# VH-VL binders against q8is19r433to663, part 36

Target 1, 231 residues: q8is19r433to663
Amino acid sequence: GSNIIAQQITIIDNEMLMAIPPSQFLHKSFSKESKSPQFHDMVSKFNEWARWTSSEILSKEKLVERVVTLSFFIDLAKSCVELGNYNAANAIVGGLNHSSISRLKLTWERLSTKVTQDYDRLLSLFDLSMNYKNYRDEIKSTKAKIIPYLGLFPKDLIAIEEGNDNFTNNNLINTEKFRLLYQTIKKIQSYQQPLFTFKTSEPIKQYLKNISNGLSEEKDFHSISHKLEPR
Below, E stands for the ipSAE of ESMFold2; O stands for the ipSAE of OpenDDE; V2 stands for 0.75 times the mean of E and O plus 0.25 times the DockQ between their complexes.

## First folded at step 18 (VH-VL; framework fv_cixutumumab)

Design k54 (at its last look DockQ between E and O 0.71; V2 from the best seeds 0.00; counts 0 for: pae E 3.2 > 2)
Fold by ESMFold2, look of step 18:
Structure k54 (fold): chain C 231 residues (1-231), chain A 118 residues (1-118), chain B 108 residues (1-108)
Amino acid sequence: as target 1 above (231 residues)
Amino acid sequence: EVQLVQSGAEVKKPGSSVKVSCKASGYTFSHYAISWVRQAPGQGLEWMGGINPIFGTANYAQKFQGRVTITADKSTSTAYMELSSLRSEDTAVYYCARDYRYFYMDVWGKGTTVTVSS
Amino acid sequence: SSELTQDPAVSVALGQTVRITCQGDSLRSYYATWYQQKPGQAPILVIYGENNRPSGIPDRFSGSSSGNTASLTITGAQAEDEADYYCNSYDSRGNHVVFGGGTKLTVL
């Protein structure tokens, strides 16, 4: 079931989140991999979650198997959100929304009404319109443990760095800029909390850690997609 | 202060339905599931099912599949449990509980006594 | 019947240590959660995860697990600890929440 797999994805994502020193968000360090290796490890895994999603759906030559697999990944993204793992949920939604997947009309038409509604809600949650307003509203003021969408923090930090000078016209330190940076770093640190509810399933965790083995590359998705549903 | 306030006691006839409400306050409703647990006189606790309000996804114990419907209204922070085709063994106290992602129930309602008449 | 098994009753002398056990195949994959219930009252959460106590639960309550068995330990048992104790986890498939049958703790 999708809940067991969502738990193991969340363990993997939280381990990576916990491993990122706060310094990797300072001085735009996240822009250079040599200064932010743990940050980039988590970004790389985010991309692997997305590619895994698309590749598994495209690997199913029979329509009925493809529908089951599509439904499974929608349920998996939903389970991730329900566990507070918005990072993996967004990655999976990205894989589902990939042009080579979204075009599979025969497959999408065979989803149940409930699964289709769940997907529509997931799309709305991670919609980028108005600076990710729906996502930001959803996680605002939460006290529950979450794993946030990691990629949004560099956008916020770059906006602060590029929108503010380090010094005023009088050669005084611009304390408002550094207050904004500090508050963003503090928010990131508030998410770096251990998990305490999920047991590790070593077979599932190892499968998920090695997920890239044997997956189709994104460059092949278009060709595979048109072979599966030529129209 | 986190609170769950349940609707009052009910007396029902066999074959009818009952709908119990659970009004939540003091926390962000969508970030927790609501579980329903019943306890017949002198018996143990029995999980009936629950709902995660963020997607409105209900999850039911197999024993109750087909007889129970669990819903939530995010705008009023209220969960509902409806049990149909009532019979004498459904006489019990019905609890709602705030459930952290189906791992633990940290806040419980006071219970709603449902009596199915002979 | 329940997929989680508890002894129906256990006794402890005042001030002594008692261990209440819960067995089930699902406990290999999922932590047990423990609830205390006194007559006429709703249950309260006492232990979740491996060994986490909610606010307001005394430190004499602790949890542990090994294999398919989880345990609730009360050190220095007090009169107010007399209650029914339920373990809770998932069924063997990991799909549905399930309770053990409960253990009545008597404090002598």
Scores: ipSAE 0.432, ipTM 0.776, lowest interface PAE 3.2, mean pLDDT 89
Fold by OpenDDE, look of step 18:
Structure k54 (fold): chain C 231 residues (1-231), chain A 118 residues (1-118), chain B 108 residues (1-108)
Amino acid sequence: as target 1 above (231 residues)
Amino acid sequence: EVQLVQSGAEVKKPGSSVKVSCKASGYTFSHYAISWVRQAPGQGLEWMGGINPIFGTANYAQKFQGRVTITADKSTSTAYMELSSLRSEDTAVYYCARDYRYFYMDVWGKGTTVTVSS
Amino acid sequence: SSELTQDPAVSVALGQTVRITCQGDSLRSYYATWYQQKPGQAPILVIYGENNRPSGIPDRFSGSSSGNTASLTITGAQAEDEADYYCNSYDSRGNHVVFGGGTKLTVL
């Protein structure tokens, strides 16, 4: 089931999140892999989740199997959200809304109404409009443990760094800028907490850690998609 | 302060249905699930099901599948549990609880007594 | 769904240590949560995530796990600790919540 997979994905993502030193969020360190290797590890894993999603769906030559797989990943994304793993959920959604997947009309049309509705809710949650407003609202002031979408941290930090001068017009230190940076980093740190909800399944965890071994390359996605459902 | 306020006691006839409400306050409603747990007189706790307000996804214990309906209204921060085809064995105190990922229930309502008698 | 089993009753002398154990296959995959319930009251969360205490719960309460078992330990039992204690966890598929049968703790 999707829940077990979602749980182990969440363990993996949380370990990666916890492994990121706060210093990697300072001085735009995240913009260089050499200065932020743990951050980039997690980014790579995010991309891997997305690629995994698309690759698995595209690997199903039979329409019925493809529909089942598509449904699975929608459920998986939903499960991740329900576990508070917004990072993995958004990665999966990214894989689902990849152009090579979204064009599979025959596949999407065969989804159940419930699954389709769930997907629509996922899209709404991770809507890019208004700078991820829906997502931000959802996690706003949460006291619960979550794994936030990692991609917004660099964006927010860069916005603060570039949107504010280090010094005021009176040549004083812009304390507000540094307060904003501090608050953002503290918020990130607040998410770096262990999980206590479920235990590691080592076999599943290892499988998921090495999920890239059997995946198609993104460069081949469209070709495969067109082969599956010509237009 | 986090609170769950449940509806009042119910007396029902066999075969009828009961709908219990649970109004949440003091926290963001969609950040936690709501679980329903009942306890018959002198018996243990029994999980009936729960709902995650984010997607409105309800999850039911197998024992109550087809007989219980759990819903949530985000606009009013209220969860509902409806149990149909009531039997004498359904006589119990019904609790709603704030449920973190269905992992732990840290805030409980005071319970709603439902009595089923002919 | 997987079931959780508890001893129906245990006793402990005042000031002594008692361990209440919960057993079930799902505990191999999930941590147990423990609740205290006194007569006429709603349950109270006392331990979660193996050994996490909510605020307000005395430090004499602790949790542990081993294999397919989880345990609630009260070190230095007090009179007010007399209550029913329930463990719960997920089923093996992580879809449903299940409770143990409860343990009546008597403080002598």
Scores: ipSAE 0.742, ipTM 0.890, lowest interface PAE 0.9, mean pLDDT 95
ESMFold2 (binder alone), look of step 18: mean pLDDT 91; pTM 0.938

Design k55 (at its last look DockQ between E and O 0.89; V2 from the best seeds 0.00; counts 0 for: pae E 3.9 > 2)
Fold by OpenDDE, look of step 18:
Structure k55 (fold): chain C 231 residues (1-231), chain A 118 residues (1-118), chain B 108 residues (1-108)
Amino acid sequence: as target 1 above (231 residues)
Amino acid sequence: EVQLVQSGAEVKKPGSSVKVSCKASGYTFSHYAISWVRQAPGQGLEWMGGINPIFGTANYAQKFQGRVTITADKSTSTAYMELSSLRSEDTAVYYCARDYRYFYMDVWGKGTTVTVSS
Amino acid sequence: SSELTQDPAVSVALGQTVRITCQGDSLRSYYATWYQQKPGQAPILVIYGDNNRPSGIPDRFSGSSSGNTASLTITGAQAEDEADYYCNSRDSRGNHVVFGGGTKLTVL
């Protein structure tokens, strides 16, 4: 069942990605919601995917059901990656890595070997070490349509902006800085392409668009987790 | 240039197994799936299964479930299809194809002829 | 698993238009892909998605879909277009790939 869900998640994420004007990546516009509403919409959805993941797992009082749900979301993340949706995949992984979920030892111990291995691969892929090296290497020079992890673009753009002066020592325009900025934005634009792989399931899509309804608040996650598995 | 190079023709006895290889080049191996499609003489195309190299996730057609094994070696950019318990009906040309997430197959190997005869 | 159905054979006069249709419930959820195959050759992708042509495919090839059907249209058929054409999609579960039975196109 994760495949169909992953497909509709990908449709949603891609629509959001395509809706972001390139201008919102200029002049650090992404740093202000008022100047980059579409960008922030997608960021909000990213956080929603993560919260959804944690909330759903924590909603299962029975251990067996919780294990099944945990397995589902690991599979879902894998499916998202296989569809080229790294953004949603990383969001789900974020939800899985939330401290309230990570501490559920009884649940994690009951995962199958295969699912555990898949999770380990996901962790490796989205490892933060060396500035997401594994992820960056994976998507490097890809010609395939992907939905990249959106969170890295602001980081990269800020690094370029702050790491380079606007002018050279000779008081000339630093063309290299602007070339780097341009190339980064062009890369983003290259990802803004439609999907032709699967069609919209309106009922599922609408459900996923409104999943915030009924989710637990993050502030309650630890309390719930401790209730489920004390210690 | 993107290409898939398949192993050579095979002649097998009934009950034996065959393993066909498909070496990919010209693109990042893990970014695309590899599908295996066979075609018996005078018949249509039949999807056998595929694999996503990134996680090694293999997917099989129900007809071949339990009899076919598809693997991928990222280090050599090579996919493999092993079919066991061969029958005369398995005589066919076997194709590997670069599969864009099982949406479309845009690059095909030249095919490997497998003949099963007593 | 859902199946895709095609007419086994169709004919078209040189320079005329022909439509090859594929039908299946999975086409409600997934786009059809079309392949051309000539004798002794591997299949060639000709149409994917709604109406996308790979590079090298003539513009006389086009695709369309409606409901549980998808169609490949050749506008101005050429002699070299004589071949077998297969539609392809995912099954209803979205996990497996399925082919139609193929349509032999004869150009008269």
Scores: ipSAE 0.882, ipTM 0.936, lowest interface PAE 0.6, mean pLDDT 95
Fold by ESMFold2, look of step 18:
Structure k55 (fold): chain C 231 residues (1-231), chain A 118 residues (1-118), chain B 108 residues (1-108)
Amino acid sequence: as target 1 above (231 residues)
Amino acid sequence: EVQLVQSGAEVKKPGSSVKVSCKASGYTFSHYAISWVRQAPGQGLEWMGGINPIFGTANYAQKFQGRVTITADKSTSTAYMELSSLRSEDTAVYYCARDYRYFYMDVWGKGTTVTVSS
Amino acid sequence: SSELTQDPAVSVALGQTVRITCQGDSLRSYYATWYQQKPGQAPILVIYGDNNRPSGIPDRFSGSSSGNTASLTITGAQAEDEADYYCNSRDSRGNHVVFGGGTKLTVL
């Protein structure tokens, strides 16, 4: 089931999160892969989670199988949120919300009311409006271990870097800028904690690590989607 | 200080229902599940079910499926457990506990004694 | 029968080491958690994640897990350690919380 798979996704995401040294968040290093390889590994896996979601749904030529697969990925995203893995949950929601998937009206109308409501809540949680207000409200002030949406940190760090000079008017180091950067890095580090909940299933983990080997390319998604549900 | 405060003792007749409350304080209610665990006199601990407040998803032990309803009110940080069709074997202390995603319970209420007698 | 099996009772001499065991197939996939319960009191968490102590638990308490067996070890047992001890984990499908039947520890 979706809970066991969510657990292994969370192990994989947490391993990548814990591997990112703080230096990869400094001086906009995350804008270049050569300066931030571990950060980009996790971003790449985020994109793989999203593409995996879309590709699996599109691979189901029969409507009934496609509905089951769509329902599975909604439940998977929900399970990820319940485990505190907001990174993978957001990736899966992105794959579900891809234009090639969202257009599959025959598939979407076959979902149960409960699954549809769960999806609506997931969309609301990761909504971009007001700088991810719903997501930020969800994760604020928690002591529980989470895996945050990684892509939000570059936005926040760029704002600090570009909004503050390195030196004051007296040609002294701008200590406030570096305090703001440190507080943000410390926040990231607060998420870099081991899991104390579930154990690795090596066969499942290995499958998930190599997931890209069997995926359709995104350039083909629209063509496949149209063949599955014309108009 | 993290605390769970449970409603008071109940005496019930067979065939009736009981609803026990569990008010949480000292932490963000939606970040943890609430589990319900009962203990009959002289017996061990028995998990009845719980709720994850994020989606309002209740999870029930198979033994209690159909007899127990677990809910949560985020606005009051309160969880509820309702057990129906009571019988004498349901006489027990009922605990609520803050549960880290159903993996471990780090804060427990003091328990609510429910006595079912004819 | 319970998915997690514990001996009903174990004795230890004051100051000596005791091991309380818990056995179940789900322990291959899920960490064990241990609770201490004294008469008339709610349980308290002693060990989680097989071998982690929460704040306030003495370091004489330790945990381990191998295969389908988890153990709680008390090194240098003290009189106040006399209690019931419950192991806890998930069922084999990962859906439900399960408890062992409990072990009564007597400190002689």
Scores: ipSAE 0.383, ipTM 0.761, lowest interface PAE 3.9, mean pLDDT 89
ESMFold2 (binder alone), look of step 18: mean pLDDT 93; pTM 0.953

Design k56 (at its last look DockQ between E and O 0.72; V2 from the best seeds 0.00; counts 0 for: pae E 3.9 > 2)
Fold by ESMFold2, look of step 18:
Structure k56 (fold): chain C 231 residues (1-231), chain A 118 residues (1-118), chain B 108 residues (1-108)
Amino acid sequence: as target 1 above (231 residues)
Amino acid sequence: EVQLVQSGAEVKKPGSSVKVSCKASGYTFSHYAINWVRQAPGQGLEWMGGINPIFGTANYAQKFQGRVTITADKSTSTAYMELSSLRSEDTAVYYCARDYRYFYMDVWGKGTTVTVSS
Amino acid sequence: SSELTQDPAVSVALGQTVRITCQGDSLRSYYATWYQQKPGQAPILVIYGENNRPSGIPDRFSGSSSGNTASLTITGAQAEDEADYYCNSRDSRGNHVVFGGGTKLTVL
């Protein structure tokens, strides 16, 4: 079920998170893959989670199968949030919110009320409004282990780097800039903690690590979507 | 300080129901699940079910499915467990316990004694 | 009728080492968590995630696992360690919490 898959996704995401050295977040290193390979591995996997979600739904020619698959991915994103894996949850929501999926009205109308409510809560959690305010509020007050949405850290770090000079007008070191960078790096490090509950299922983990094989390309999603539900 | 404060002891007749409360303080209520665990006299610990407040999702042990209802009120940081159709073997201490996203129960309430007798 | 099996009782001489075991098929997939319970008190978490101790738990408590078996080890057992010990994990389906039957530790 979706709980078991969420657990293995979370193992994979946490391994990638723990592998990122702090240097990959400094000096805009994350802008170049050669300077930030572990960071980019995790970004790439985020995009794979999203594409996997869309592709699996679009692969179901029969409406009944497509509804079951849609419901599964909503439950999967919910399970990821419940495990504290906001990174994978956001990726899956992105795949569900892809235009080729959101237009499948026959499929969406067949969801139960509870699943629809769960999806609405997921959309609200990851809403972009006010620089991800809902998401940031959700994670701000906890000391608990989570896997955060990785994509916000480069945005925050770029803002600090480009909004502050290294030296003040008097040629003194700008200590506020470096304090802000340090606080952000410490925040990332606070999330780099092991998981404590479930063990790897090697067959499932290998399937999830190789999900790009056999998936439809995003360029084909619109065409497939229109064949499934023409209007 | 993280605390779980449970409602007081209850004496119930067979066939009635009981609702035990568990008020959380000292942490963000929605970030942790609340589990309900009971212990009959001289017996071991028995998980009844739990709830994750962020989605309001309750999960029940098969033994109690249909007889137990677990809810959470985020506005008061309080979880509730209601057990219906009480019988004498339901006499037990009922604990609530905080769980980090279903990983382990790090904080426990003091327990609520429920006695079922005619 | 528990998915986790513990011996009902174990004794240890004061100052000696004791191991309390927990067996179940679900332990191949999930780590065991260990709770201590003294008479008339709520359980206290002593070991989680195989071998992590919460703050305030003495370092004489440790955990380990292999295959379908988890163990709680107490080195240098003291009188205050006399208690019931429960292992806890997930069921075989992975979605429900389960407890072992408990082990009464007597310190002689």
Scores: ipSAE 0.377, ipTM 0.764, lowest interface PAE 3.9, mean pLDDT 88
Fold by OpenDDE, look of step 18:
Structure k56 (fold): chain C 231 residues (1-231), chain A 118 residues (1-118), chain B 108 residues (1-108)
Amino acid sequence: as target 1 above (231 residues)
Amino acid sequence: EVQLVQSGAEVKKPGSSVKVSCKASGYTFSHYAINWVRQAPGQGLEWMGGINPIFGTANYAQKFQGRVTITADKSTSTAYMELSSLRSEDTAVYYCARDYRYFYMDVWGKGTTVTVSS
Amino acid sequence: SSELTQDPAVSVALGQTVRITCQGDSLRSYYATWYQQKPGQAPILVIYGENNRPSGIPDRFSGSSSGNTASLTITGAQAEDEADYYCNSRDSRGNHVVFGGGTKLTVL
């Protein structure tokens, strides 16, 4: 079931989130791997989730199996959202939205109505328009534990850094800029909390930690996709 | 203040249906699932089903599958439980409860008494 | 017919320690949650996870687990602790809720 997998994914993601020192969000440290190794570790894992999603679907030569796998990952993304893991959910959605996957028309057409609707809701939630407005609205003022989409933090911080001068026209410190930076970082820190909700399944957790093993390379995705469903 | 407000007591005939509402307030409705739990007189707690409002994902206990329908309206922050083909054995107090990440139920409604009698 | 089993009734003397145990295969994969219920009232969450108490729950309440069992311990039972206690968990699907049969605790 997708729930068990989603739980272990969430455990992994939360451990990685908690391991990121707040200092790695200061002074655009996240822009350099050497200055923000934990941040980049989590980014790498995000990319792995996405690649895993695409790779698994593309590994199914039979249409029926491919449909089942596609349905699984849609459900997995949904489960992640329901657990408050928006980071992993968005990664999975990214994998699903990869051009090599989206072009698989025969596969997508065989999805059940319910699964298709769930996917549409996922797309809506993680829609990029208006700077991820739907996502931001969804998590706004939440008191529940979540794992937010990590990718927005650099964007928001850079926007503050570059959109505001360090000094005012009167040569005073721009306190508003630093207040905004502080608030953003504090918000990030507020998400860095333990789960205490799920038990670790060591076998599943280890499998997921090493998920890159056996996956196809992204460079091969389109070739594989065309082989599966020629056009 | 986080609270769940349930609809009032119901008296129903056998074979009819009942729909109980649970209005949530004080928190983001879509971030928590709502469970429905009933308790017959002198009996234990029995889970009927639950729904996560964000996707409308509903899960049902096998015992009630096909007879219970759980829905959620995000616009009104209200969850509903409809039980059809009522029997005398369905006489119970029905609770809605907020489910935190499918982990624990930390907020409960006060319960709705449903009496099924001929 | 619950997948979680617990003794229907236990008693404890005032100021003494009592442990209510819940058993079931689901507890191997999921934590037990404990609820207290007094007559005419809705259940109240008292313990969740390994040993977490919500705000307002006295520290005399604690939780533990081992294998396919989970236990609620009241260290220094008070008169107000007399109530029904239910353990709760999730089944193998992870989104279905399972309750124990409940334990009536009498404080003597």
Scores: ipSAE 0.806, ipTM 0.906, lowest interface PAE 0.7, mean pLDDT 95
ESMFold2 (binder alone), look of step 18: mean pLDDT 91; pTM 0.940

